# VH-VL binders against Protein RESPONSE TO ABA AND SALT 1 (RAS1), part 3

Target 1, 230 residues: Protein RESPONSE TO ABA AND SALT 1 (RAS1), of Arabidopsis thaliana (Mouse-ear cress) (o04515)
Amino acid sequence: MPNTSSSQSFTIFVDGWLIRHRYFVEQLMCASSLDETNRISLEEQQSLVAQFLSHCLQYYQEKFASVSLAGDNVFTFFCPPWFNSYAKLILWVGDFKPSLVFKLTEVSVADLTRHQKDRISSLKSETRRKEREVMRDFALVQQSVADPPVMLAARRVGAVGMVDGEETDLEEAMEVLKAGMAAAMNNADQLRCSTVGKVVEILTPPQAIKVLRTIGQLHLRLRDRDQERA

## First folded at step 7 (VH-VL)

Design s10 (from b8 with heavy chain S55Y; framework fv_ebronucimab)
Fold by ESMFold2-Fast, scan of step 7:
Structure s10 (fold): chain C 230 residues (1-230), chain A 123 residues (1-123), chain B 111 residues (1-111)
Amino acid sequence: as target 1 above (230 residues)
Amino acid sequence: EVQLVESGGGLVQPGRSLRLSCAASGFTFDDYAMNWVRQAPGKGLEWVSGISWNYGYTYYADSVQGRFTISRDNGKNSLYLQMNSLRAEDTALYFCAKGDTYYLFESGAFDIWGQGTMVTVSS
Amino acid sequence: QSELTQPRSVSGSPGQSVTISCTGTSSDVGYYNYVHWYQQHPGKAPKLLISDVSKRPSGVPDRFSGSKSGNTASLTISGLQAEDEADYYCSSYTSSSTFYVFGTGTDVTVL
């Protein structure tokens, strides 16, 4: 198909990205096994962590480009067809909620120092504040675009047909909404990447590998539509 | 007194190596990300490398990747830059700079700077 | 190299206001709110003047202010004083292979 929608182009990108993603998840699993037997160096672990973070950043960079070109299809990124039905119910702005990373860290790493726990606690508070900012800014956009349709509906009581210019006002409101949705998604994705990166900076390389393995596994599980029935 | 003091600069021939040091005092060195920023004579600022607070992850500008190695010794409150395979284009005043948080992804604001150490790569 | 565009020079008289622009792209200045400003006097190290678009570090006078609109960040110096004569650099976070990019720099002259 020569003319592909931005969401379809992103789906094609993701199909190829998932092949490499499965490979990285397997490498993270192998690295954990090798670390238990002291058969992997610290430098090798750091390299793998950096590579996996770059792999994840590529996903969100491609998503940013696709969302920016989405136009009428921006709604697709808020309820994406590439996630299973269960995942769609727990999504926050079309993908995982950034603060979920802290729960994944807690279940993946048992040997956090007090200093690491204090840093993570501080980061968790900041991440939750930024999550609220994303939602607040989006709510303001929703409120600003609600006014024109509401005003037009109120004026329609007793009116015969649309007054000249009313369709244009609704079209302008829709453009503002689409731009606001794209901005909210991009801000949410930036917070997702930032949160994972900051957590990795707090952790030792062996701890980081365990967390990234869990994140990678969760990502695969959320995309497998029929996993429970397979 | 909060300060960063660089040392180790000098005249070096192309292809050779040089090691820069930065001594930190007056703050809890272990709590902050550290960076190297350079400025060629009469030119602007260029970020070179950064290291996270926990002897952890290192990051490099494309122009120095594979040639430079950033490291830190928290017990000595010191930051280092090992510069290998030096090129004429590496000629610059090298500043040690402290991040305003321990995260490299937090903001990238550098709130404390040293006076710099001059590196001249010339035959 | 520096990637963010700044005017080469800006001038003003004591007591006036001057504004320095810093123009990037939708993938740096336009995307992230991690825009910082540095003041550098001749022969001296840079000093952080504004962080995160508009935040003043302790000790920086309120006559220095920052803002951002779209792909352009601005530093405004009100009540211009002789000691403000310096080079000013903006910087921004980027998620590319380099985490930070600096502006081309602006020479502020107090006439």
Scores: ipSAE 0.029, ipTM 0.586, lowest interface PAE 7.3, mean pLDDT 83

Design s11 (from b8 with heavy chain S55T; framework fv_ebronucimab)
Fold by ESMFold2-Fast, scan of step 7:
Structure s11 (fold): chain C 230 residues (1-230), chain A 123 residues (1-123), chain B 111 residues (1-111)
Amino acid sequence: as target 1 above (230 residues)
Amino acid sequence: EVQLVESGGGLVQPGRSLRLSCAASGFTFDDYAMNWVRQAPGKGLEWVSGISWNTGYTYYADSVQGRFTISRDNGKNSLYLQMNSLRAEDTALYFCAKGDTYYLFESGAFDIWGQGTMVTVSS
Amino acid sequence: QSELTQPRSVSGSPGQSVTISCTGTSSDVGYYNYVHWYQQHPGKAPKLLISDVSKRPSGVPDRFSGSKSGNTASLTISGLQAEDEADYYCSSYTSSSTFYVFGTGTDVTVL
């Protein structure tokens, strides 16, 4: 049960996190629908943005703690059962692909300045480069530990017993692979948070509220699209 | 040359106000996050406040929240720190520091520093 | 606010290596690769020495190196020289509302 308890613990955390998440999304929806004359103060807008970013970061920090203790069930976090069937089809390293944030920004904000557009374009290029880096580094880890077990299996087709040291080498390789998978997921999650935070800072607070509302709503749709009850 | 020059420090009585200025030159000021960092005599560095490139976001250390206000004037290449309700504990050398990236979020390397301006709060 | 923990002082002889640790939590040093090191000589402003755990800015000698393991980042000065006698501070990005935190500082003495 040790492996099961870490993902179960995370699921319990997420249940409570989703209640707070719905509340924040509702606040963002309310704030984003106000006209110029009813707009909340700049300080209140900054506070709401900061609170929501902190809320999202709490999710990934808790996930990091759970993944670090996952052992054999680290694979569960790469294909999470808490996401609906549609979400599972579009996942990148267990969650949304960071560059998706740029599409969400495009559909949420119509009044970007040329300066903001140029910065977003630059950040998009950097984010896509970092996405490739995450995948490359993970592939190298997988290759370095997978090759020896594959060669062993090829040499000993149908064999049940292991020669001295082979069993230990395979176990050690699997431990390295699981650690590498956990690291890859953490790097991917950090890129997700980094991309959202940097996009927010390129935007004005009113624009950021619109984007965060869209991001928050998407997260709810990916969890509850085929059933609205938590 | 790239440089930051602080001014506005001095002796001030507890409970009073003081405004610090930082003049930037040699780089595109409105491309970077800017910060204030202080150092009490004989003590270590303490981050005080930061402001985003477009003035949209400001952050403060808990010790100064509600008393200090960071601002910038991109047209004048200048950073400011309005310090209200000053306490003896605010006595420090105040440095202006430039972030090494456009962002406050997940950056934090301060690649250019001013020489600092001394603020002494005493009667 | 909480600070990253550094030793108060470290000393060595010319030509030796010294290492300064910077210990944080799983929400700063342990989570992010945004750990930076600054060198401050008496009466001077701090200078950026290492950024992003291990990156040397242009003009910084290669005898200065950085690393990180778990919640602890380290600055190593190899081939210690008299001019390395200074205070050294680490800093980290943090996910809290304050966003930035400095270490307690380490006084390096060259004997």
Scores: ipSAE 0.594, ipTM 0.790, lowest interface PAE 1.9, mean pLDDT 85

Design s12 (from b8 with heavy chain S55D; framework fv_ebronucimab)
Fold by ESMFold2-Fast, scan of step 7:
Structure s12 (fold): chain C 230 residues (1-230), chain A 123 residues (1-123), chain B 111 residues (1-111)
Amino acid sequence: as target 1 above (230 residues)
Amino acid sequence: EVQLVESGGGLVQPGRSLRLSCAASGFTFDDYAMNWVRQAPGKGLEWVSGISWNDGYTYYADSVQGRFTISRDNGKNSLYLQMNSLRAEDTALYFCAKGDTYYLFESGAFDIWGQGTMVTVSS
Amino acid sequence: QSELTQPRSVSGSPGQSVTISCTGTSSDVGYYNYVHWYQQHPGKAPKLLISDVSKRPSGVPDRFSGSKSGNTASLTISGLQAEDEADYYCSSYTSSSTFYVFGTGTDVTVL
């Protein structure tokens, strides 16, 4: 549509995605509440897990496409209006912090084997290292634009009659920053998907259903907008 | 040494069944996701199926979904592929392959391959 | 249908460099850095040659190198030798249910 920003088009996509998301969360809640005698088949459990993971991957692939076309809207993805005020306090690079998945696993599953605990511990260390790498790479981009042309141009941005070339230098610095922000978000989203998928694979299907239910419920909670006094 | 050895291939008529086996040695079998990859005579590689380390998850190429079943026995360091309703287009050399990471999700490279077992589906 | 596109064949003389392209989509090669290359000699199983775009396993000579730009990954063989005559396959992780997608394969001929 004319005058539709990439962040607006992504918000429109998400409205439809959330209808399917609520349906999957209900299925996960139902499946996770069944006792052993009423448990759905292993094949049905695997299918539900695969469908929900595919649903989550679709969100991040659509977000990747939108971020790639974002231009100035990339700033919006770092403080997105589609999340409530509580969510904004706990965001990391515009969405949930990947290592949060380990806390959600711990509260959702009580029957982890020693082998599963060892693998989770290893993955947690790897995930935290990758989180640091995402932030380090972004910090390097931020530092590259701080000196010297953008700082000089910024001091004059409010002045009457900028010198020829200063506006171009500022524009070039802003393009570098926007590209760095897009890269950081794409790397962060890749790590989010990676962490969830690998945790699921460490777990048995019934354990994974419990974790994915918790993740799905949290995602819905983060999108419940504060009506007043946020 | 680290190795994978396939067996169970042979000549089979269309519509019949065949079961392939893969024996693993030299690594901790129950740490890794395992895969079946096939190659028709004179053709390229095609991923067929994968199974997670604890047999919790199985995945299949669309071409074999509903006909093939992958399974593993971690106590015997063995991987299996049950092939039902075989078609002429299933004729291929079937390789057992190990990922270089623990996971199917964002899988690593296949660092260890068996020599393959030939399956010929012909009347 | 979901295969990565490679040239059918490339050829070169001993000592030359050849490059094999591997073109996918924004859901595989363009999105992930999990592109791998395999070498297969006639009658043999494939051997891992390059992992994760550009990483060489132990025992693989440094004349084999990998790179990626956009939706296309490339394998370059410098100082081409007679023993390099083989089929080469790329593969990529994909976010679809298939997880693994192989390339169409490239026959390298050393003349």
Scores: ipSAE 0.665, ipTM 0.827, lowest interface PAE 1.3, mean pLDDT 85

Design s13 (from b8 with heavy chain Y57F; framework fv_ebronucimab)
Fold by ESMFold2-Fast, scan of step 7:
Structure s13 (fold): chain C 230 residues (1-230), chain A 123 residues (1-123), chain B 111 residues (1-111)
Amino acid sequence: as target 1 above (230 residues)
Amino acid sequence: EVQLVESGGGLVQPGRSLRLSCAASGFTFDDYAMNWVRQAPGKGLEWVSGISWNSGFTYYADSVQGRFTISRDNGKNSLYLQMNSLRAEDTALYFCAKGDTYYLFESGAFDIWGQGTMVTVSS
Amino acid sequence: QSELTQPRSVSGSPGQSVTISCTGTSSDVGYYNYVHWYQQHPGKAPKLLISDVSKRPSGVPDRFSGSKSGNTASLTISGLQAEDEADYYCSSYTSSSTFYVFGTGTDVTVL
């Protein structure tokens, strides 16, 4: 059945984005191989890195637009159906935890200079501080359930039954909660993009390609339905 | 004293080349992203180019892509802009500007600016 | 989009408040909190006035404040002074084909 409604536009976008994503991962793998045989220029490596970062940023911009402009339900993005069951268990605010990027960098690159290690260490500290800020803000959103209007609405529903207009008051409270969750998600997504982009700049283009290849491969594995069967 | 001093501007004919320099002092030069920003006489600011701290990444405005090359020499605390195939619309005061962060990605504000060097492209 | 949209000019009398808008898209001002404001006096280099939407650098008076709503950022100058007469430019980080984008600029005249 054709289904192009705005509430499904992000799901349609993701299907197309994944096709392009697989292509970029293959290009990154090819670029690593060509670099080992000195058959790729620095300019070509820089161009590929820039294109892949733009590709990743587009995903989060479209997710933001889906919630903020198209009215898609933010709760869906905290447990997205396009991730396999294993991925859903290890998600942090609906997607990968930004500090994971540092572990992927360590695994992917063996030839970091002291200056690069020092800068990565500083960025890691900053990233972990910002992760705590996102979680603090998210906790405040969860605490908003305890706000007087929300608690009053919940108590009335259980105690005396619904009065005309009480459904509307509860719905309004839910919209405030959804807005807070959307803000937390967007802050988390911006930190994800920021962390990847800044790590890339610390690295040389050949090192950056190795890290981005690992990140791209991990993303594909987290969406692979075969992981639920295996 | 944190300072940026541009040089190399002048009158140049269309189609020719010119190289701008920017000398930095008073801060650790290789800890910051550096940028070139231009302003045509009586007009607004236009970002031209940026370079990461280790020269690993360079970015250009569409209007100069393929014609201009940004570079830096961290040992000399210097930033450069090689301008080829100059056009009348490249006429502007060219500013050297320091980012307030180590990164170009999600670039911060330009907290230190030079006084600019004037480039006039005319016959 | 090549530039962020600002009004050409704004004017006010000493002691009044003026507000300058800076309108972009959902992929720059609307998405990022990396909006900056610069003050340029005639014949001088630009000076950073506000960073990251609302942060004042050392030495910038409390009279200058920044905010953002949707795709529009705003710079407000309260208690307008003669020395505030200058050109004001907003800027935003962008992840598109251009790295950094400036606003069209606003001339503030103190009557």
Scores: ipSAE 0.600, ipTM 0.790, lowest interface PAE 1.6, mean pLDDT 85

Design s14 (from b8 with heavy chain T58K; framework fv_ebronucimab)
Fold by ESMFold2-Fast, scan of step 7:
Formats: sequence, C-alpha cells, structure tokens
Structure s14 (fold): chain C 230 residues (1-230), chain A 123 residues (1-123), chain B 111 residues (1-111)
Amino acid sequence: as target 1 above (230 residues)
Amino acid sequence: EVQLVESGGGLVQPGRSLRLSCAASGFTFDDYAMNWVRQAPGKGLEWVSGISWNSGYKYYADSVQGRFTISRDNGKNSLYLQMNSLRAEDTALYFCAKGDTYYLFESGAFDIWGQGTMVTVSS
Amino acid sequence: QSELTQPRSVSGSPGQSVTISCTGTSSDVGYYNYVHWYQQHPGKAPKLLISDVSKRPSGVPDRFSGSKSGNTASLTISGLQAEDEADYYCSSYTSSSTFYVFGTGTDVTVL
C-alpha cells in the first residue's frame, strides 16, 4: 500500500535504518575490543568511522526531507513517540543535546593528550555558544506566535468564542510556528552532526571508535523497550 | 606572512608516478586541515584530497581514489600528494589549500592558497 | 563529484549590480550553511571572497554579498568595477566521504 503520510514514510525508513544501526554498533564494539595483535588497519578503522558518521547523517537528512520536501508535520519530531522515558531527560529540540557528546567522550576515552583536551575544551565552548543561538532564535519564534493564543485565553467571556479575525491570526501564527520549528530542528540536527564529526577528528581513529560505540549504544537505549513487559 | 608553496610538478608519461610537495609557513601547521585542489587548463576547480591535522583521516575525490595518497609531516610543515598510475585527465595545475578551521568535517572555506604546480601527463 | 550549477557567464556595466547563482541539492547547498565563494583572476590562484554563505573575510569590500534560499546560493556584486572581471566559483560542504564540491564557475565581464 503506497498511501502513507510523510511521517509514516519516515517511520518506515527508520525501521530499516535501525537494522543497519545495530550492525554498525556491533562492528564498533568488535573493533573497540580487539587487542593489538588482532587490531584492524588504520585505513579500515577510518573507513568504519566514516561509514558510521554517514549512517548517522542519513537519519537527519531524511528527517529534514520528510518535513521540508514531503510536507510532514514538524510537531511530531519535537516530541517523538518512539523515544522512551530516558530519552525525554536528554531531549533538546527533539533529540540529544550536542554538548552531551563531550560527556560521552570523557567516559569512553581515558588516554587523551594535552593537545586533544585543549581542543575539546575549545570545541565545547563553541558548541555551547551555538546551542544558545539555536534556543535564542527559537525563543523569538515562540514570542511572535504567543500573542493570538494569549489574547484568546485572556478573554474572560469563555462562551463567546473567537472574535472576527482571530481565526486568521491563529492560523497565521501556526504557520510561523511550523516554519520556526523546522528551522530550529534543522539547526539543532546540524549542530549534533557537527559536534560528533569534529570530536571524531580531534581523536585518533581507535579513540573515535570507542566514542562512536558509546553514541551508538546510547541511541539504541533511547529506543530501548527492555523496561516493557512481554 | 602566511604562505603555501607547491613543488614537484612536471611532465610525466601515462602510468607513471609523481610526488607533489607543499611547504607551509606563517601559521601553526598542525592546527589545520590541509587540501589539494586541481584545475585543468581552461577548466574549473576540482577538490582532490584532504587530510586531518593528525593524519588520522584522509579523503579523496572518486576520480583519484586508489591512485593518489595524501600525507603530511607536521615536523616539517609540509603536505604531500603521491600520484600513481597517472592518466591524461590528471593534467592540471595542483593547488595546496589551507582550511580556515581545524577540521575537514563541515569546513571547506580555503582561506590560503598556493600558486600551484603544473602536472602534465602526456606521451 | 557532481558540480554545483552556475551560469557560464554574466556581464554588467560599471556601477551596475550582478548576481551569480549556485544551485545544488538538499544534501549540500540546501542543507548546510557552508557555502563559500572564490574569485580567480587570469593566471592567479583563487582568493576567498565569501565564507559560510554571507561572511566577508578581512579586506573584501562590502559591495560583495552572499545569500541563500533553498537549494540556491547567490553572490551579488554591487557597484561593479573593472577589477571585478574574473572567474567566480562557489563551493559547498557535502555529507559524503569527499566533503567538498565546487561549482562549474562563472565568467564575469565588465563592459
């Protein structure tokens, strides 16, 4: 049956993406556990890192396409029903907060050089600044759309309903909100990919594999149903 | 002054090898991603290869993958391009270019360019 | 890989404004704000003109400006001068293993 909405089409895409994701996480786990005598080549490590980054980027590009090209409802992506309760604690604009990557790096890698630590510190400051920019720009959108609902709510005549023009104002505000949410989502997703990719480049390939394994495992945990009874 | 100087170009026969060098000065070389960009006579720019600060990550255009190898020596402030199995279509002026950020990932603004070194692949 | 699409040439008179388009896909220009513009005079190396869609490096006159809408980025040269006669290339970050793609190039002539 080809009659699916953009949101349903994205859900179908994600089902296949998750199968590939589990495969990559298993490859990263295997690569990160090998001793020196069985270690894969530096070229193979770099290739695995590049493949996993491409895999993660495909998710966000497909999400962008479902909203911008296929006309999907952006509101769904800010409160995704496929995330468990743990995910809700770390959600920032519908997915993980970019600066979380630095905590994941610290728990995954113990052998950082001074140069790497200094560069990570610099990147952390830049990432936090960009997070504030995303939130500031979104706050401006929220402010611009607050007036029509607030005016309607402030009216103390309850039973009267909307005044002439209020329906048009509310509809216009909703379109501005949708556009602003889509922009915020896209900017946040780009920052997520940017932060992960840049951390990877600061690290050596063996260190990067350990971090990406942790990130991949976290993503599975966000969709994990182990807490649900059979 | 910030400067990039390429060398090693010349006339070479198809199927042979050539090694290009780029000498960097005026900036902290190991704080930047480095790139090779080429331009065939009378044609446009084509990105060839890029390398991260620590040589951990190397990327190539599809047209040169498996034939070219990018490398760097941070102690000598030098970038290299080893070109094997050369083809007539590799004929171009080869530029060394510095990224404007530490990273290859999501960069691509090349703020400093060398003057280029000409590679001619002909019999 | 595939190049970003630019017009082959644009022309204008001194003092006029000209605009050069750079069209990509939703995986490069349409997705990222990492679009850059380069100016190349005959026999010279390219020079960075605009980075990240609209940022001017030190020393670049404010008559050069950049913008982006959808899959198309634009470079606008206002107050056109004889020394602006050059080839102009856009570039964009891509999400593939290659990371970088240039435009086909545009020849600007000042008549």
Scores: ipSAE 0.622, ipTM 0.794, lowest interface PAE 1.4, mean pLDDT 85

Design s15 (from b8 with heavy chain Y59W; framework fv_ebronucimab)
Fold by ESMFold2-Fast, scan of step 7:
Structure s15 (fold): chain C 230 residues (1-230), chain A 123 residues (1-123), chain B 111 residues (1-111)
Amino acid sequence: as target 1 above (230 residues)
Amino acid sequence: EVQLVESGGGLVQPGRSLRLSCAASGFTFDDYAMNWVRQAPGKGLEWVSGISWNSGYTWYADSVQGRFTISRDNGKNSLYLQMNSLRAEDTALYFCAKGDTYYLFESGAFDIWGQGTMVTVSS
Amino acid sequence: QSELTQPRSVSGSPGQSVTISCTGTSSDVGYYNYVHWYQQHPGKAPKLLISDVSKRPSGVPDRFSGSKSGNTASLTISGLQAEDEADYYCSSYTSSSTFYVFGTGTDVTVL
């Protein structure tokens, strides 16, 4: 439509994606509630898991395309308007924190083997380390771009106008910040997908279906518009 | 010494079946996802199939889906590829390959390769 | 799925540098940092040369380096030696119809 921003185009994509998402969550709920005699085949379970993972990857690839390829304003994706107010307060780099997946796994699956527990523990440590790397690298970008805005603010306490070249320095700092934010977002999203996919591989298909159901349900809860009464 | 050794290749007629084996040694086989990669004579590499550490997940290239079955026996440190309904286009050197991480998801760096076993599908 | 695009061949003299490109899409090379490079001598199995865009496995000389920009990954061989004459393949994790996609391959000739 005319006069749509890149973020509005992504919002239109998300509306359709959410319809498919609700469908997949329903399928996961149905599959996870069946007893052993009525359980779908292993091949059907693997297919459902693969389809849901592909569905989730599509979301993050479309977000990447909106920011990196279409030139969308990355600031919007750090505080997205399509999340409810609660979600906006608990986001980590614009979406769920990857290590949350381990808590969701723990509450969803009771029959983990010792081997699975050991591998999950190892992956959790790696994921936590990578989360720290994402934040550390982004902090370095923030630190490197702090000087021009601070100098301009300090100068304007005593000055009546901008000096020639100051606006260009600020604009350059803003472009560096936007690029750094986009990199942090993409690294965070890659870690989100990586963590979910690797947890799925550690688990059996029936266990994975339970975890993915919980992840899908949480995602829907973060988009509930209950705050509209505020 | 980390090593993969393939066997089971040979000459087979179109429409017939063949079973490839890969014997692994020098690493904890049941921790790693395993892969089959093939190379037709004078052509490039093509990923064929992969299997997760616990056999919970199996994946196939579209070209072999429904005809090939990957499996593993962790107690024997062995990987298998059951090839049914063979076609002339399946003629290739088949490599067994180990990833450098435990996972197939978002991986693909094959740090250890076998020498390959030749499958020729011809009448 | 389509293969990643590599030049069919590149050539150089000993001591020179050559670069091999590997071009994919925004759903493989352009999105993931899971691009790997393999060296294959005639009659031999492929050998891992570079993993995850730019990481060298133990035993790989530092004259081999990898990088990525947008949808294109590159392998650079500096100080080219006769033993570098081989086929080189890139690969990437992909979210499309297959888990892995290999490049079309590049024949490196040392003149």
Scores: ipSAE 0.676, ipTM 0.833, lowest interface PAE 1.2, mean pLDDT 85

Design s16 (from b8 with heavy chain Y59F; framework fv_ebronucimab)
Fold by ESMFold2-Fast, scan of step 7:
Structure s16 (fold): chain C 230 residues (1-230), chain A 123 residues (1-123), chain B 111 residues (1-111)
Amino acid sequence: as target 1 above (230 residues)
Amino acid sequence: EVQLVESGGGLVQPGRSLRLSCAASGFTFDDYAMNWVRQAPGKGLEWVSGISWNSGYTFYADSVQGRFTISRDNGKNSLYLQMNSLRAEDTALYFCAKGDTYYLFESGAFDIWGQGTMVTVSS
Amino acid sequence: QSELTQPRSVSGSPGQSVTISCTGTSSDVGYYNYVHWYQQHPGKAPKLLISDVSKRPSGVPDRFSGSKSGNTASLTISGLQAEDEADYYCSSYTSSSTFYVFGTGTDVTVL
């Protein structure tokens, strides 16, 4: 049987997830392009939205399990190989920045009511505040655990040998760092899911389908062809 | 005073229909997702249904899917539950409940509950 | 799973501490920090006691506290009083189609 790491297991999961993802994106594209005479029922629209949200939640729950058990591989999730090189330049904590959802909403939906615009504006402010909290907490984790090992290494510039116990102390500090990074990633992913779900709920089903289509299409464009199975 | 008042419960025979109402006061009703929760005599709480602020989304427990319909009238600050094809196992005290957040997604705590209205399904 | 698992009953004497567990899965309690606790006295509607794992609403005494570890959330009642005799229910947000799930309930008896 193959020897699979947690990040490798997640990559295998994503291969199957992408097949279902392409199917959902196709359905969202079809639903969003229909005129008034051919529009699917509101019940069917609600069902499609719910199914796609569940599909996206499945991705992040599987990622949560993988990140929590990643050990040394937790760093891989911050610069993941399943995203193409260009996508990596625009990522925030290993995936899309939650507030990007608001820009995608603005370009996808032209008929927002004033009440919807007010709700979105309020949610956008809250989301940006929570993004800053994630980054602050991440920085504190890095400082609280990384600084001691760095200072120890700096003090030993000149390549003198390891003192007994120093390796164990560094290993313990690295375990604390990995746990903190996993927590930061999970908090970021929860904010991503929260932002998408709440935006969808502010919108009508037809509006939500347009936004989710755009989100789904962007996710596909962030991957190299080599990472997608035929 | 923030409050929810249910009405419409009663004794009904299996296979028939009943409509529950919930009157809300003391908060901006049209901002919040609303829920129905039931409790059979001597049993625990069971979430039944939820509706988003604009009626764009409705969700149901598997046990009532296809038989119950949740709706709201924001102009009247009222929530409704239309119950069709009633079964003996639907016998319960039905509570109207308000989430402490605006949303069904990542639903908040139910901070305001009505007193409940009793629905008894028997011949 | 359709319900979160709680012990059927817990008992204690006045002044003691009791703890009620609420066990779910990695898709509800283990994943989200949206675990809530409700207190229900006989013949009354449930009352929100703890929200978001550990937050106390206005009017709830400090002796009630909440926590979570892995797939299990806990409600602790310290300095147990006669008025605490009630049924206690946990709840969690879930990513499944139901969106909300309650615990099986725990009967707290003050001896």
Scores: ipSAE 0.672, ipTM 0.827, lowest interface PAE 1.2, mean pLDDT 85

